# Ledger of designs, part 116: VHH binders against Flagellar brake protein YcgR (ycgR)

Target 1, 263 residues: Flagellar brake protein YcgR (ycgR), of Thauera aminoaromatica (c4kar8)
Amino acid sequence: MAELSTPSPASPAPLDGGRGDELEKFTLRGARQILQLLQDLITHRGLITAHTGGGHSFMTAVLKVDEERGRVVLDPSPDPQANRRALAAPRLTCVTQLDGIRIQFPLVGLGEGQDKGRPALFAPLPAEMLRLQRREFYRLQVPLAHELSCLLKAEDLARKPVEVSARVIDIGAGGVAVVVPTGAAEFVIGGTLPACRLALPDGEPIELDLEVRNLNRQTQRNGTEQLRVGLRFAALPRAADTRIQRYIFKTERALNAKARGGL

## First folded at step 13 (VHH)

Design X100 (from S3 with L100Y Y102L D104E; framework vhh_7pa5_2)
Fold by OpenDDE, second read of step 14:
Structure X100 (fold): chain B 263 residues (1-263), chain A 121 residues (1-121)
Amino acid sequence: as target 1 above (263 residues)
Amino acid sequence: QVQLVESGGGMVQPGGSLRLSCAASGFTFSTYAMSWVRRAPGKGPEWVSYISPLGGSTSYADSVKGRFTISRDNAKNTLYLQMNSLKPEDTALYYCARDYDLWESGRFDIWGQGTQVTVSS
């Protein structure tokens, strides 16, 4: 009987340092905001997955926010071992969802105790809470048939301006991933590509500034090397955002319909 | 429809044991704190026991402490009350109640119809 080692849920990879800036806009640090969000979790009876490290987690809930004492009251696990692990952990990573929004927050200084004769876990209020809107993280894989492209205004190795037509392979509210031939241009992570043009099927190209966020060399099955470039929308006009969102929604709907055998 | 249905009550001799069950339906049971409340003849309602949503926190009235055990099976949407060393003073209609608050006990928004427990020699 081969014990199917349930793959330990990969500890959420430390948010790579480069994503730190992007996450900052979604990070709540204000005491009032944190309290409100915790109260919302209580109101909506949100269950929380608390990660203790080492691939271990347990389910909990915020039972109460004690503002006077600056602490949260958590539902202990019915598993004493889980509670021991939690108490031994230097940090809990709490993950939950509220209204489809992923919420993540650390708890440090977990202790056990009683309030009104009820066993509970106690922790100081989190210093920060991350609220991630799904829409921002959703990346649509662009169907090959759509032939989305992005004209990149970049520089070559000699810092000469070059225009590179890049195929868009995925798109989200926050940016695009494109593929370019290796050596077509020099890309620097954190660099801005100004006045690029994103071609959508629904009309004229969208002019936008792009920030290079990721570079990955990929070798195709045929042995050809391509560079995958992750690009963030640096300044996206509202109208452009609307068009992009519409495209994503329409395409996703079509793909889902096709997957369901409709067309 | 939100509903709580108690069962397991009956007549038992002093020192005997009973196990009450409460079947919950119409709501996400695992997200609510639950309580047992009892009403003896001629008396007001008395809180008996509390259990947190995940079952990690429990509390008991002093009158039942050490004799009663509250538990829950969230997969079965069922609340339990194991009652041991029953006394005549435990004779009451026992209600399953959904706690309005997750932590503070005493406010209930849903009640079952109750199950009668009679402890008599």
Scores: ipSAE 0.874, ipTM 0.949, lowest interface PAE 0.5, mean pLDDT 89
Fold by ESMFold2-Fast, scan of step 13:
Structure X100 (fold): chain B 263 residues (1-263), chain A 121 residues (1-121)
Amino acid sequence: as target 1 above (263 residues)
Amino acid sequence: QVQLVESGGGMVQPGGSLRLSCAASGFTFSTYAMSWVRRAPGKGPEWVSYISPLGGSTSYADSVKGRFTISRDNAKNTLYLQMNSLKPEDTALYYCARDYDLWESGRFDIWGQGTQVTVSS
């Protein structure tokens, strides 16, 4: 038996450019974000498949980010022919993965030379990088100030219907995590909670069927116990999916803007 | 369990050749830069050679340049050092070492047990 591997990621082939509008929300264009992602590739030792066109590719890695010269240092192929094809190409399309996250970026202006007496390929820093997490794995930590809630239709210990207003602590395309007071309701892994209502800051509550996926008892710093419940969207209409994604996107941008402001 | 196991050392006369191997296990070998480091009797460790993760970049200490060749087979998780034109001053315990970073060769986090190379008449 093979060792445990990460979940199967997206295809290694480059993503279609015709999906540009859909992919824009996953595209990093800030110089600081690009530098950080390249450094993450180095730290996590991400191998890169570099596509040179005409069905040709080779394996490489970012060995170093040279911030002073605004360039990346790449591992050349041990195959000289692959290096010649790469240098002749107008661009490389680089594809890699980190923990189920697909990363894709162009490199233009590839050159060769030496650094520290070692052969290397060099390219200017990319102007953009695509970072596509599988939708179901992404979780936005909900700001406490948003007071996001989900009205759960559950059962008490006697299997009587009960409604519980639960605080939403994280949210993703595939579900939410909520916190409920201990004893407020009984939750069974795999159980379905029908017609629950998710309240977003803007607009009417969204009516959803939720499946219980996990349960974690947590002790707060003050000694109080809470139940953290992971809930999957059992069926999500397109309009509801769009509203949830819009909330996630807007909130992430606002949090990023606040962090950069530093006040 | 991360492990490096060297082999291929032995006794050889000056001008002879040896090929060292290092079998890696417990980590994704192809994502790490690797080095050979030696320690001669009564001396501190001396870095000998470096190879990048995919094998496209190599470098050598001046004392071995032109005589030694580092290579790797990522499909077999194996590092090699081909040693030609061996000299008595090449006598040392040779270590396979995993580089901590991808481009700097001064910091190692995992070492093998070493394999002895003795060059004498």
Scores: ipSAE 0.661, ipTM 0.863, lowest interface PAE 1.3, mean pLDDT 85

Design X101 (from S3 with D101E Y102F W103Y D104W S105D G106S R107K I110Y; framework vhh_7pa5_2)
Fold by ESMFold2-Fast, scan of step 13:
Structure X101 (fold): chain B 263 residues (1-263), chain A 121 residues (1-121)
Amino acid sequence: as target 1 above (263 residues)
Amino acid sequence: QVQLVESGGGMVQPGGSLRLSCAASGFTFSTYAMSWVRRAPGKGPEWVSYISPLGGSTSYADSVKGRFTISRDNAKNTLYLQMNSLKPEDTALYYCARDLEFYWDSKFDYWGQGTQVTVSS
């Protein structure tokens, strides 16, 4: 995975390091708190975007915490080049989300090897983790079963108008992130997509103007590329905002009930 | 709502090849490790192959190492097993299994219906 633009609030991209003083109160440094948060990421199967610098990133997950050796075990990328970039990087910036809470942490000293006969990446436990609950950074991961989609009005490679049905992967107060096949349409950062239609499970599609804020390319092992597009809501009407927030709250409540033992 | 549906089995001669597929639905496929497990007539289940959630880590039983390749397409919610140089001993019902990925104690919580592979001369 590589970023093609500056991070936005709806993007899995890292927060600016210059805001460190503002984020200090949200930073965990207790060893037990860090271990518990990492274990929560394992239990909830949180996917992590690991930024290796230079606009490069890859998707990973914490598979195990080895408390005795003081390290985390991470899933390697299926892209060998992404793994080489990660191992060469002086630091990884890991970004994820758990229950609407943004989590970000550094990993330093990445290595590779095997754990129980399985290839793995290893890193020492982070000395600090950011855990940030703010409305502007809240993103609901959309359940696949909801089949949430957004019909985008864009242009193809020949600048011909096309409509692309994109799967919504996350949604928040400020926007959505969607996935489209590479080549389905042309996206320009800062460009506006007018009269797009967001389909929620209940009711009529919501007509929205969306601004392209970021683009992230993701390469699958079979060579297929997917494009993640971060989209900002432009001039969101109050009625639309109410419906989006209602969907978020209802879905969060249902997911929390399932996590507590609902079937 | 969790469903795993295998396909691609059949009858082949020794030395032949087959590709098995498993279509997953009802859960976030990309967050789960997956395994292939087989059961030959009159025998217990044998773990065959493992793939991590993002596909960066794979492992194989010694009996199939070098002949079988596990892969996944997270965009299509599909798991694959490419089987080459098939032997009569590979004859079994092959199951797709969702792997809870405990390193000391691998557990499977959902299984498919299985697809039959028969290797005979």
Scores: ipSAE 0.468, ipTM 0.809, lowest interface PAE 2.4, mean pLDDT 84

Design X102 (framework vhh_7pa5_2)
Fold by ESMFold2-Fast, scan of step 13:
Structure X102 (fold): chain B 263 residues (1-263), chain A 122 residues (1-122)
Amino acid sequence: as target 1 above (263 residues)
Amino acid sequence: QVQLVESGGGMVQPGGSLRLSCAASGFTFSTYAMSWVRRAPGKGPEWVSYISPLGGSTSYADSVKGRFTISRDNAKNTLYLQMNSLKPEDTALYYCARDVYPWDEGKAFDIWGQGTQVTVSS
């Protein structure tokens, strides 16, 4: 799976990706970064959906960051049962968004009390916070009419070099998914394909090193087998990143503009 | 247009009850803490009660604690103040106010309503 299984940034559902190492690069662990992000939630009045397990959640907000005591002050639910579930939970998964940026963090050791005569929930500062822009996990499904291709430089079963023109099915900031005929080349998860060429509709092909991340075989209705290959960009120069993002943005806008009764 | 409109004031005898309402419009009501503030004849403004954005935390001035209850309905963008066991000293113009400061900073309000008059007399 080249794509993270994730709802939109505005969705209250938590990100439970099967690729924890992909989420690690979006995870903030520095104390100053965590404090700043929590302060941003206060300043921008970000509402938080706190998941307490068993399909239960409640709405809260960060009211205060107490740096000296190393804790956050949270708005209790007006529903006493939601507060009891939260206090009984070993962990809360907190999900929010600010201007299209998804923010997710755990809280462990929730307590209740009063701060200056006001009932409040307290939790130690989170050790980590996930900050994820839509671009970092979004995958554009490539329109068939665009005929996007990637020339892969791979090896056959005898370790002889082969070039395979693969159709690009989806594309994101981190990579592409392509389709190749079964047996066209040998792919090994974790293997690197050097100097591949990604052809976008406008301009010269982009030369890229690609890492194989996943392999899925499928049989078409005509009996022909195809291999879907998920490929990660091993290194992406700024100019290439700009071209890929421009293509994604323009294509998404064009698709959204054609959707009647859509967003 | 950001607006707060109070209603529900009136004349009542000592020991009576009134429920004040405040209709909010033009902003995301559920993200703001709200307060009730009153001004009695010949006195300065007195903070009465506070409610957090989602309504789970409330606080009251000592003069009204146990008699008044603040609440909110975020789906209806409405703030309430239930006033019980009213006393002559509760006579004042009551204002709905939007709190703009974080939890630990001083109380400050950027938007006020027009006020609703509460008169408690025998």
Scores: ipSAE 0.415, ipTM 0.793, lowest interface PAE 2.8, mean pLDDT 85

Design X103 (framework vhh_7pa5_2)
Fold by ESMFold2-Fast, scan of step 13:
Structure X103 (fold): chain B 263 residues (1-263), chain A 122 residues (1-122)
Amino acid sequence: as target 1 above (263 residues)
Amino acid sequence: QVQLVESGGGMVQPGGSLRLSCAASGFTFSTYAMSWVRRAPGKGPEWVSYISPLGGSTSYADSVKGRFTISRDNAKNTLYLQMNSLKPEDTALYYCARSLDIWDYSGRFDHWGQGTQVTVSS
């Protein structure tokens, strides 16, 4: 899905930096997983918005998965013009949601015909499907007053172990973004930083393995440069996940209360 | 609570027309395939017509093909059956039915309305 393989367009910081790399972990390419997800769309009656390009889209649904012929059967639009646009399009981008999980997939080679005497649209099974939990995209901007830090275990330019205390600038269910002085350590996209320690306001630091997802140089107003590092939680115990989610929820609720001008 | 309420039935002469409506509530109407099923006096239920969730796919029993048209308005949660060139054989109680299977029209339904009577007589 080319459109989802890139980071979000230039916008506020929460949508910048390495998001496209993080989407890879949510991409399904196994034939069995794709078939199961399409079947789940049928079982849960998931409506699909199919984008045909040029700002055009129509509503559809998966009516049947034909595993033997390697194709999906889709509900045509009641609008004949929408069907004509879909059939003329080189690719459809299909978007749907199940239980808060955003699902996206491409369809190429759309055709029309009949199944059991009923008009239908047909397309080959997609080679990949993106299954995105909504919580994985949410990033809380960490209030400066919270002074959240993460102690990173990394290597310097000479490949010697170094510990860097990094300020956490945003946090989500899938990871954190931190800032470090330029040159404090070497980071390699895809590299793992083992046994790092994330300090939340309540309780002991959480010990985590972090994967480097992106690197962005930032220039501060005083002209000094620092490195913003996007880090994914490589493995997250349920207890750690619960503490992180609780911090996010509590902080968001407090920020919302303030935004309402005093309650 | 799922509710289906049919209306629009009545008495009509052979060759006449009627439009049946079914008002749906208590569920997300646009995610379900819908059907019309009829029961003539002294006979069992007969499936009449099917419409897919978004309305792009329809099918009809051989006895009504070319005369009846099924349609839906998902914004109004309403199913319709336009009945033209009515015959005495079309006399029946007409039911709005929610299809259990999104694609299968073989008479598997999980909710029905109370029906609306259509009588075709001279």
Scores: ipSAE 0.572, ipTM 0.840, lowest interface PAE 1.7, mean pLDDT 83

Design X104 (from S3 with L100S D101L Y102E W103Y D104W S105D G106K R107Y I110Y; framework vhh_7pa5_2)
Fold by ESMFold2-Fast, scan of step 13:
Structure X104 (fold): chain B 263 residues (1-263), chain A 121 residues (1-121)
Amino acid sequence: as target 1 above (263 residues)
Amino acid sequence: QVQLVESGGGMVQPGGSLRLSCAASGFTFSTYAMSWVRRAPGKGPEWVSYISPLGGSTSYADSVKGRFTISRDNAKNTLYLQMNSLKPEDTALYYCARDSLEYWDKYFDYWGQGTQVTVSS
């Protein structure tokens, strides 16, 4: 019997439901938008990973949308055990991507049957679908108490080398967002900052090459202007990737425990 | 730039064998679980096999269990699928897929272009 599980040490494949407030701006709830996105998945033959809980998942695809009956038709797994798990699950969390954009949606009320003589799985249309660009994928908001910093090796306006200690405000598997005082350094979208140093609580600073992805100016409560810089990890050694993911996992777990009244 | 390139497909008679390869580049291959997925003519995609990041855990679809073997060489950034006792119903385009749950750039996660396997007499 095939086992369809894809365990992750850092975070589950589906984005956490506790992030609902952060993900609201990326959530589609219009019936027309949902139907169009599902049709786009059909047109592009998008492969979907359907998570059934307990670390189990299987591969599927949307075969068609039945607007009249308000349901989607999914390709069943050739593995009968995966289909039984899916049918027994209270909810499927479906994850896919289209042109580099992450798409995630729940399916409840899964059933099985035939579609034009072929085995098929059926579910009501999802009430919502999450559509995230890659660069906007899940990020941990770094607690202020952690005082997480990244020493940036950048250039000033005259192209002279400058080192800026920047506060890390969020972190993900692919990068960090930092804040720096306006004018501390010049940042160019697409530019590379070599040999920067990310300070994590568990050991020596990690040396990283960072690519500037986005820039946003912010005004603080005290009237001080700061620049928010989105930075992508250009390359990560395995050890660095493991440490970053461990930090994210442990911090998220601790925050969840705190929110649940854990002491 | 993340890239997955499949190779090793071809035409073979029933009962024959083929070995598929997937060359991975642009990421730390050893930290990601990998899968093989196939799409037969006129059918939807079908998951074939899974391998954990370090190769300690593998799983297979019932349709290929006992006939196919997934493996990886993390030093060479290469994923393999050894296919034995091939059947006409194994005819499909075979894709290498990175089983990553996290990404940053639009090139960080995607499916390969596929390699065609045709089993006929």
Scores: ipSAE 0.000, ipTM 0.153, lowest interface PAE 18.9, mean pLDDT 78

Design X105 (from S11 with L100W Y101F W102Y; framework vhh_7pa5_2)
Fold by ESMFold2-Fast, scan of step 13:
Structure X105 (fold): chain B 263 residues (1-263), chain A 119 residues (1-119)
Amino acid sequence: as target 1 above (263 residues)
Amino acid sequence: QVQLVESGGGMVQPGGSLRLSCAASGFTFSTYAMSWVRRAPGKGPEWVSYISPLGGSTSYADSVKGRFTISRDNAKNTLYLQMNSLKPEDTALYYCARDWFYEGKFDYWGQGTQVTVSS
């Protein structure tokens, strides 16, 4: 059933590992801090998007922290294929939000079993957890009406150059997330797409080098598949940075005004 | 204001089937584990079935394994219990119950829906 297997809503892509030096100050490595943050996720009933690699993800939740066994108990997916992919994955990247704070952490060594007679997924406690306040990671969800696009310069399955017009679904100071039809081009995590063109409403397209940071396959309500691609801005010119920030600011203000004005 | 409203009970002959529904409101349904609990006349409450918040984990009392199926539709805030091969021993008032932190302890119940299995 397509309706039952469709992820909803789209979850944010994992944060850029190339920001490691900037993100270090927000990374928790103390066992006590990690346990406290996991318990906060349980108490606030935070839903988690677990990325299994290869563009795949599923929704889960931390149901319990077993401190004595040093592991978390996770809700399995109702989709058995998602659970098989998760168990086969060398690592899960878990992403969630708690009261406007972005939380991201790895899980390694996922297993399955029973907890109090209930099927469950288990993983050792993460060695680190990233905790970022909204202002450090803010991403504008691009209104569909804006029809924001980015012309990507990539390669097809035969390694031939191809240009793909991708719809921009979110944008921030450090990059964009775009959606492309499955099979339109091949993307390699860590690969650079040179001289791409980001179209903003007020002026000429911005020429940018983009680095592929993450990939996530999504099934829409109508059953069509699309690829969500997270892209980092490489060597962003000051003029381009100013235009992107202005767009974000203006759009957020307009959305807030519309919500407050009752229209 | 948490509300749980059961429906779908009734009278059925042994071997028959019923589907119970529970409409939930006043909380984020998808973040709570849910259970069905029944109470037969003159007896204490008996836990029947459990489903995890996202529906990936289910469990059943030995008395109903293989006959009952629990499910949920998080988009519709609704919990279900499909009851097949019903027996006279299944006659009870059936309650929808919200699990408090995965502990098997319940903080809210509905009013119950009556299931009567008689020849």
Scores: ipSAE 0.572, ipTM 0.841, lowest interface PAE 1.8, mean pLDDT 85

